# VHH binders against Formin-H (forH), part 29

Target 1, 361 residues: Formin-H (forH), of Dictyostelium discoideum (Social amoeba) (q54n00r34to394)
Amino acid sequence: VSLNEIIDLDREFELLLDKLAIEDPIKRKQMQSLPDISKRTLLEQNKADIYRTVKHKGPIESFADVKSVISSINTKHVPIDIIKTLRIHLNTADRDWIQSFLDNDGVQPILNILKRLERNKNRKRKEHSILQWECTRCIAALMKIKIGMEYIASFPQTTNLMVLCLDTPLIKAKTLVLELLAAIAVTDRGHGAVLTSMIYHKEVKKEITRYFNLVQSLKIEKNAEYLTTCMSFINCIISSPSDLPSRIEIRKAFLNLKILKYIENLRADYNEDKNLLTQLDVFEEELSTDEQLNSQQGTQIGIEDLFSQISSRVTGTPSQQELITLMTHFQRMSSSNLGLGVWTLYNALANQLEDELKIHP
Short names: E, the ipSAE of ESMFold2; O, the ipSAE of OpenDDE; V2, 0.75 times the mean of E and O plus 0.25 times the DockQ between their complexes.

## First folded at step 7 (VHH)

Design u01 (from t04 with R31S E102L Y106R; framework vhh_8emy_2; at its last look DockQ between E and O 0.03; V2 from the best seeds 0.00; counts 0 for: pae E 20.9 > 2, grease 28.7 > 24.2, SAP .714 > .668, off the site)
Fold by ESMFold2, look of step 7:
Structure u01 (fold): chain B 361 residues (1-361), chain A 120 residues (1-120)
Amino acid sequence: as target 1 above (361 residues)
Amino acid sequence: QVQLQESGGGLVQPGSSLRLSCAASGFTFSSYWMHWVRQAPGKGPEWVSAISGSGDYTYYATSVKGRFSISRDNPSKTLYLQMNSLRPEDSAVYYCAKDLYLGWTRFDYRGQGTQVTVSS
């Protein structure tokens, strides 16, 4: 009996345990300690049952026929192995096959799986989350070529169903969904679709405000890759518009959710994570740049809007009390008979201070 | 005929860097995901890294993430693997592979491979 023969039996039996979803480490160890004849008997007994649950004719030629592939995923009980096989094929198929898949509405069965999983009362089960993840990976494969990206970005049901997957407990799936939504959001047509889909998420999941769960996840989740991707997505949707008013309006939603406090905490907790710190820097640098640009465009914004911007940044930080003290001085001076001269003097001193801080930060 | 030719391997000390190259011909290189796969003596093939046809998406095995970098140059039909901070456990024959669907594997080890040995 050769070492390769022994390794092949153990490997094949481990694959059987995986296919039967026997995940308990103690039970797996017990099963692996069975005599070889018992393992071979179990493998033989389960061959037909395993292959009955896989609904495709063969690996290559079945996936050459687009309509056969679509029919195999357009059923109410799609095995995860079929979706995994589809994902692999979508990553390797030529452009003509992908074009035919899109033309025959092959994306819709994938979305129908996601829709059924969303309405399921037990949608938080591990196998549901894995199926969501594999469906999302199929969408990712389509998005890696231009015709697929353009199709997905123009197909509004896709972003709606993708944002609902953000509530999965599987951190890899959450992370991938945010990566894909960011990629869609940088396109001209996709940006608005992503923003609209976040409103849809708020309505379906009954969030207090748009982005509430997303911002809360920055406190709750401990996975650095997720946190980096989440901040990257937030930065992407804020910065994609070329016009300043749009960027200010989108950012206001996050400032009102106190994202600057979450950023401060993330800097402290992840002070060695270069990728996360870069995304935190991008958020604050883009905020500062747009504030500077807005002030240089003059005073078209009203006093109320300007104070709202300042308050949103300062509330909940140590600077809040200093701002209150400063505003108390302004309140007292606003009742003064000294008039415009005092305000002009304060502005001159503030400008001088800002100049000094640029030289001696 | 599809041809893949790996090069750039060698004998190095731990902590060293190497850059592997893979020259491709006989297919539309930019249309396919490409992979690096390695095989140490007495072990099965181990997937190392993948890159999309455009080069915009890269993936790494956990054991090499942060140390290895995959890239491609589509005009020259060349795939690269930059390997930094090499460890003795990275010693293997490295193959580049065109992504294929074969039921249980997506790789074709059509190159002859290039030996990487990391030892004192």
Scores: ipSAE 0.000, ipTM 0.104, lowest interface PAE 20.9, mean pLDDT 77
Fold by OpenDDE, look of step 7:
Structure u01 (fold): chain B 361 residues (1-361), chain A 120 residues (1-120)
Amino acid sequence: as target 1 above (361 residues)
Amino acid sequence: QVQLQESGGGLVQPGSSLRLSCAASGFTFSSYWMHWVRQAPGKGPEWVSAISGSGDYTYYATSVKGRFSISRDNPSKTLYLQMNSLRPEDSAVYYCAKDLYLGWTRFDYRGQGTQVTVSS
């Protein structure tokens, strides 16, 4: 391999990392340390269409044509077996068939099923969840092809309905939805779509704030795989933007929901789960990196925002009382007649501490 | 630390079948998509196949579609690639790779690879 080829590869890979909004220096370094084959593969993965092969378990009902398939699912009452058959077919269909399916609005009946399920919450919860899952799997099948991915990512209704499926008790289904949303989020137009859908979720589910239920899952769920998926999704949507301000804003929402407290708890409870720990590390490392970058760029953080960040980090930890004590002192000083001199002394001390920390990290 | 170890490669005749395995450790295997990639002599690396964490979703390169089958056993943390109807052009070092986050679009680790040679 010529030196020029290596240089080109490294350059292209750097651009890819930028495109993927991998800004964490640690993460970047890790990625840069990958073998050339891995780098090239990553580059190719972002360029190439992927094709689906499904192991067929059981008899496959043959659909005569695309219109027939669409007709079969475009009814008020669709048997779950038909949706399963559709899933199987979508997984094995060629590009032209999928294109035809999309062109004939084949996705809409699937969405209509999801809509109906959301409206009729009184049905047997288990059957409902299974049907919802199968519909989601159909969407997943479509997303295996670039044209399908693009279609789904560009159709806001799809992602909006997908996020509503996150309320299902079926762990596999929730996991799948998050995986699909993460996949969409890393596309050029998909990130905005996913964020918008999360706002939609907030409105429809009457969340206190955006991402509330998702973050609550970190608190209440016990399934390590699901927790890992949740964290992976969170990391994905935070890290996807290439610009620092966007990442900071997205992350801020999670910080405000006290995600760091939950992360701490997860570390304690799942100290042997390497996957989950990895995701937790990614979150913290990226947070740290972006904070450092932000500090270097001289971005003026508002006092309230800064306080919120500090509060979110310390609340629920042993340091909480220390912070309260410190803040109480600040409050007293702020109302004192000592004026600027007191703050100068505090700053001097803070600088000394910072210097000490640099020497003894 | 993430570890991936491929096995099952060898010399086979055209038209024959081979099954590759990848033993994974150092991460929650079932939580991640997994990939097979290959690199032939003098050629760049080529993505071959991907499988979701649950195993419910599989993806293939056009060049191997219909001939190769990816699968996984999450309890044993093992990834498989069943290769049927092998051709000389399938000769390459095959690598197992771990997806970076969720989905099937990128990976962050790969193994040392196993050599597959298809020759008469």
Scores: ipSAE 0.005, ipTM 0.227, lowest interface PAE 10.1, mean pLDDT 83
ESMFold2 (binder alone), look of step 7: mean pLDDT 84; pTM 0.860

Design u02 (from t04 with R31S L100S E102Y Y106R; framework vhh_8emy_2; at its last look DockQ between E and O 0.01; V2 from the best seeds 0.00; counts 0 for: pae E 15.9 > 2, grease 26.6 > 24.2, off the site)
Fold by ESMFold2, look of step 7:
Structure u02 (fold): chain B 361 residues (1-361), chain A 120 residues (1-120)
Amino acid sequence: as target 1 above (361 residues)
Amino acid sequence: QVQLQESGGGLVQPGSSLRLSCAASGFTFSSYWMHWVRQAPGKGPEWVSAISGSGDYTYYATSVKGRFSISRDNPSKTLYLQMNSLRPEDSAVYYCAKDSYYGWTRFDYRGQGTQVTVSS
């Protein structure tokens, strides 16, 4: 790999981070430290016209006026060709047109189509899957520009309806939905929305546990692109949080579903698929790294590092004041002449409280 | 499985006209938007034109608008590009492409393409 190829990769990856609205300097540094193969994989998953469109408008009277477009899709029945035309127009429209579309609540009619399709008993018919797919492609087109991405990431109804589309028999639509959800999950505002939407999916689709159908699909589906995208999504939702406890909690759900056995089988069945194997490697490498970090934090972490971890989780939440109050008690104890005995007593009380919370949550 | 066969290219003089064809098979042709993309030697691919599944909506790159006309015949599963007032800058291999299922990828290439050369 030449130095010019490395420089080109870094430039392209910075553009991806900009597209995804990842502005936190710490998170950007973490992502820039990824192996080059992982960066190329993320670029390929997001390879589309971002920040670049050919500005060629649709038919003058049909799609030049935002209000007319929204009115045409805000009906009880919308022909598939109108949605396809909207998709291409969203991909070619300028930023001002897109801003006006968002400001006039143009996303809601698209979501209403998805709602009606989900409630229909015939929702797995081919026509309905294609309409679901075209609606998600409209959402994808909005996500190609920063204002659209920020809107979608901040609008919880969108992720709720997107996760329900994972029920579709159309593998290409499933794959696209997972790509979009992964892109949302890496954003500052979108990660929590995606996690909440997966709970919503469990409730609506009556899954035994969260992620059950997703993990089962790793055995059922045979399409390598889908499998790679599915693993990439799983990796994104686990790895996006900067704090170790959050990553451990999310990963635990997949470990309880025995995902490591699915990974073992995928390695055997797809031993020559570089993209899939990379995603499998990411899962296991991040698991091993976090297990090592967790072991060190539990037994060898310094007081300053431990406080930093706790503070990062609590700061900006209602619990912050309770932590401050608790720390002022510890501060007063540290100036006491009672020595080790008072610290031992606090530890005993904390352990007793923790045990009682397990019994009486 | 999906097959696209481009034809109708050739060597022509500046100002000439040429009509490209693309025979499609292996998918429901009328359900998909179709595109023309061209690539000159040493340059990246350049999107040229798009047409809706029904044929009712057409789009053109600025460089070809007013000179090129895209059309389709759904019964024969054939896509066309009428190229008028050809310029040396139009010299390229022309590919027809089925619209991608994934909104992040503009489209993928199929077949060998057809060479258009506009000699000066």
Scores: ipSAE 0.000, ipTM 0.189, lowest interface PAE 15.9, mean pLDDT 78
Fold by OpenDDE, look of step 7:
Structure u02 (fold): chain B 361 residues (1-361), chain A 120 residues (1-120)
Amino acid sequence: as target 1 above (361 residues)
Amino acid sequence: QVQLQESGGGLVQPGSSLRLSCAASGFTFSSYWMHWVRQAPGKGPEWVSAISGSGDYTYYATSVKGRFSISRDNPSKTLYLQMNSLRPEDSAVYYCAKDSYYGWTRFDYRGQGTQVTVSS
C-alpha cells in the first residue's frame, strides 16, 4: 500500500468523522487508531453510493439466484471453491442482492461451516484453516455494507463464532478476525456483543481469564501486523465506552494480564514499526488520560482500593520493584514523627513530576 | 426515569446475616457500576461497596471487607448486598446508588434507602 494511499485513506476517514459529527476527541482518536480495513469498511458503509461494482471482468458465473447460491453452501460438505466464489460475488454484488441474501438467511450456512470446523479440529488443519479463512472473508465482504454490518453485529452467534477463529494458525485469518471484531466493537450495539463473545471465547477455549490468549499473543507472536492489529483491537474495546468506569473496568482486565510488560517488550523489539508504536502509544495515553480523569473526580477511593489499582498496573512490570521500595520506605516512616514531613516532600515531588509531564508529554 | 428501590432491611441481632436488594429501572443496568452507601445517625455518608457493570470487579470498604458481598443480576436488573457477621456499627440506612461515570464519588441517582438495625 503506497504512502499516498494511506494518506488518502486517513484524510477520507477524517472527513467521515466530521460527517458523523464525532466531536469527542477521545472517540476520534480511537477511531483513527482503527486498522485500515476497519476504516475502509466504515467509509464504505457510510458512502451513499456504496459498492461501485468493481466489474470483475472474469466470468463470474452469475450467482443470479440468491436462493441457488444459498442452497449451494447449505450443505454438509461445501467445496472451498464455492465459498471462494461466494466471497467474490459478495464483494461485487449490489445492495439488493446482499439484502436478498441476508433476508434468505444466507449467513447461517456460513456460520454452520464455521461451527463444523470448530467441532472437527483434529482433521487436516491446513484445509480447514483455508476454509475458515474464506468463510471469514465472506463475512468481511458482507460487513462492507451497512446492512451487512448491522446484520452481522446483531446476529447472536456471529461474533461468538468469529472469536473462535482467533486460534487459527493462519496469521492472516487471525488478523482479519480481529479487524472485523474491532469494527463491530465501535458500533453502538457491537461493543457489548464483542465483550460477550470474549467471555464466550474464555469458556470455550478454557482460558484462565478473559483476554488471556489475546494478551499472550503479544508475548508469543512475532508478526508485526498481527501485533498491531491485536493492540488496535484492545484499544478499541477499551475506548469504545463513553463512561470512564467502563473503560477502567475493561482496561483493568488487561492490566491484570500484565499487558504493560508486554508493551514494554514490544517497544524494545519493534522500535522502528510506526504502526505498532502508534497503537502502544494510544494504549498508554488513554490509560494516562483516564487515570487523570479518575483522580480529578476526587474519588473517595479507600487507600486499599487505590493501592490495589496501582498494584494491578505495576505488578509484573519493571516498576514493581520501585513501588515495593517506595512502599517499604513509607512503612518505615509512617509511624515516625518525621512521617508527615516525608509525605509532604513526596507529595511535592509528585506534583513536580506531574507538572513536568504536562510540559513534556 | 431512573428508579432505584432498596429492600431487605430490618432489625437483626449481632452476628446475624441480612441480604439487601435493589431493584433498578430506567437505564441500562449492566452498563453502570453500582454502589452501596450507608448513613448512620449523626454520621456522614459512608461508601460500602461497588461492583462493575459485568460484575467482574468488586470493591469493599475496609470496615465491611470479608463480611459483606456485593453482587448483581443484570437480567433482572437487581443489585444485592449480602451482609454477614453484622455488628451494631453496621446500623444505618443503606442506599443503592448508580454510578455517574465520573468515578466512585459521584452518584447521579440513589434510592430511598432501607434501614438496617443491628441490636441485641
Scores: ipSAE 0.000, ipTM 0.217, lowest interface PAE 14.9, mean pLDDT 82
ESMFold2 (binder alone), look of step 7: mean pLDDT 86; pTM 0.875

Design u03 (from t04 with R31S S54K L100S Y106R; framework vhh_8emy_2; at its last look DockQ between E and O 0.01; V2 from the best seeds 0.00; counts 0 for: pae E 17.9 > 2, off the site)
Fold by ESMFold2, look of step 7:
Structure u03 (fold): chain B 361 residues (1-361), chain A 120 residues (1-120)
Amino acid sequence: as target 1 above (361 residues)
Amino acid sequence: QVQLQESGGGLVQPGSSLRLSCAASGFTFSSYWMHWVRQAPGKGPEWVSAISGKGDYTYYATSVKGRFSISRDNPSKTLYLQMNSLRPEDSAVYYCAKDSYEGWTRFDYRGQGTQVTVSS
């Protein structure tokens, strides 16, 4: 093959990646490593219609016709192979086809399948999980281009139905769902939707608290790719807000679920898995950084958190009874009609004591 | 390891028929979509046809629709392409390819190919 032919292929492939809005440097590097034949095939598939159907006998249905495709999936019983075919087409269709698919509400039938699977008491869980997997892959294909990502991130029920797939026994589907939710959570419109969807998951699945099943999965599941993706998702939803109070509040839910003990166990069990260890490090580093920032901004910490910190330091020590006595005095005075005056007096006495302790440590 | 071996190509006259075979090993054949891709001299690869894992759904490029028929025999792990009413424009090296399911590396797995030449 000539050097000019190779240069032309790489140039055209870069334009395809731009058309598909694949901007992640890691994903672009992975695609740039494809064999030249694979690159040529993808370019030709995006230029020509590749999923038009011809049955040996009987009527022909074409995946090039958006409304026919939507009609095929907007039924009560959709064969898995039709969804697999849709997945393939969504990954290779041009922008105009994808735009038309979105404009004709093509996402809704995919979500309806997921909703019916959640409500269905089907005893054959493997087939159920495979259909969830393929529907999730269709959503992933739409998210590969900008118009699809923005539509999915803004579509109100998508994240709700995606989080319900987290209970699938198929580890590949579970892992993909977390990856997609993390990608949505990074967007301006998507972060709140993902957090709200985890509340929805709690209510539908009858969890004790939000994120309970997610954190428990760090102990139950043994697949390293899943564990890495799960920690990455947790880190993503915590770190995405720019404001410290939001990060502290989200992280508190995981700390209350004792995630630090799960992290300790993961470090021991997966001590050579660089990707997982990196995500564990990110969690602990972000925790330490935000704790330091919070100390510098001490006025943002709530009274309940302060009491919890004080109680944990004093409980089980000789000082516990003295703290109880002091708090009993505060309780008696808390309903005083002197209001602020009582608390300013307590603060004045405390400051005086602390000043004397600096002199006489 | 995934192994794909195409066979059945040859030199034929226009209007003739030819049947390509692809022997597969190293993966669960019935679980994967299979494709035929061809490459003519001076042109890039052209996707020709696809078939579902069960064989229930088939797809064809417009250039071959109505003339070519893809099929599979899952017990023997063999993919077929029946090519009827062959034309000179069908001359190419034909490859079978396994769908990767990995999105970005979709057609990584292919055989060495089999040459089809349609000439007077």
Scores: ipSAE 0.000, ipTM 0.181, lowest interface PAE 17.9, mean pLDDT 77
Fold by OpenDDE, look of step 7:
Structure u03 (fold): chain B 361 residues (1-361), chain A 120 residues (1-120)
Amino acid sequence: as target 1 above (361 residues)
Amino acid sequence: QVQLQESGGGLVQPGSSLRLSCAASGFTFSSYWMHWVRQAPGKGPEWVSAISGKGDYTYYATSVKGRFSISRDNPSKTLYLQMNSLRPEDSAVYYCAKDSYEGWTRFDYRGQGTQVTVSS
């Protein structure tokens, strides 16, 4: 990549940040630390001014009239029933209506509601949570249709507001938000947006590290569906990039948060939950696959490096003691005449285990 | 053009400390993982340490773990390696390397290196 290309990317990205009205220096810095691929994705996502800001105030005359509906929700005080009705309508409306809704900037009032709710967190938590939930469901309804998905994924502030909803006490709402974010993340333009939003989440929620609260939820939460959704989301954001380095980079963050420890615990605690186990398997399989791919690309990983990687993965997990035991055995045998034989046997066993895992994932 | 320039190497006694610096230019420094690698005479290159773009994540070779500390200053585009409790086996040319994002321990650029010699 030429210096000029890098400079251009940075410049364009700065302009984008300005366009998005991201003024917080810390946030800007964080965003600037995104991988180039994420920056490019975000830039592409925002190239088209697909958002029209229409500020109209008026009563809802009929849900048949898109403008009237938008006007009714584009107020400072929107009754929850109106939003509920909107949700229902969005789920049943034809494509033309939804297109018109999008064209008339119908999404913005919903986002504005979410913004207001986030700012006023100290008020009646339950009512706010319900309104937040209903707004999220409206977004979900829009995302069921391709044009809606594309619109939502391309809307600069949408994913940021969505991630902020992850702290809601309503488990169903949290689950839905993660599902939606996962769906967005697998789109061409959406992956970068979601990554950016996770940075935003870190900043706003004052996380220690990116994804911290998400990974901690694997430890703290007991709802199997939510846990499954968490893992699904994680798997989606890791696996979405086509390039191996990007996947490795994203995964590293989760590994550093000791996600493997939590995965092991979840396997033990939820051994009867097929959905959760599936997601856990996906994580581990993809990890293994990418490690293999990485090893094949000819970089002779030194023994120490390999060990460092393994150590980083196993430290703090239930597997740590097993590794220590194994390594201790290796140490004892390494200097013996039987050492080579032992290595051969272990390698044979390892291969057998790998083969078995391939057959019985 | 990407440039990496290491400094801070020298001759030191065992048990001493040394701080290496790497000045980076020609790329968005904060967007890339950075690495330290070393090569001793007669030996192949050895990965030493890595740090994420924001500095949130750090990794170390087992040989240096607990003794070395990697850090970075993104505003100044500088990478650091604090080396404590130096040993003769730490003697090598130390290189700063830019992550290529092509895989673990893959670099697209590295500096000219700085010599570290630990000897009594």
Scores: ipSAE 0.000, ipTM 0.212, lowest interface PAE 14.1, mean pLDDT 82
ESMFold2 (binder alone), look of step 7: mean pLDDT 85; pTM 0.867

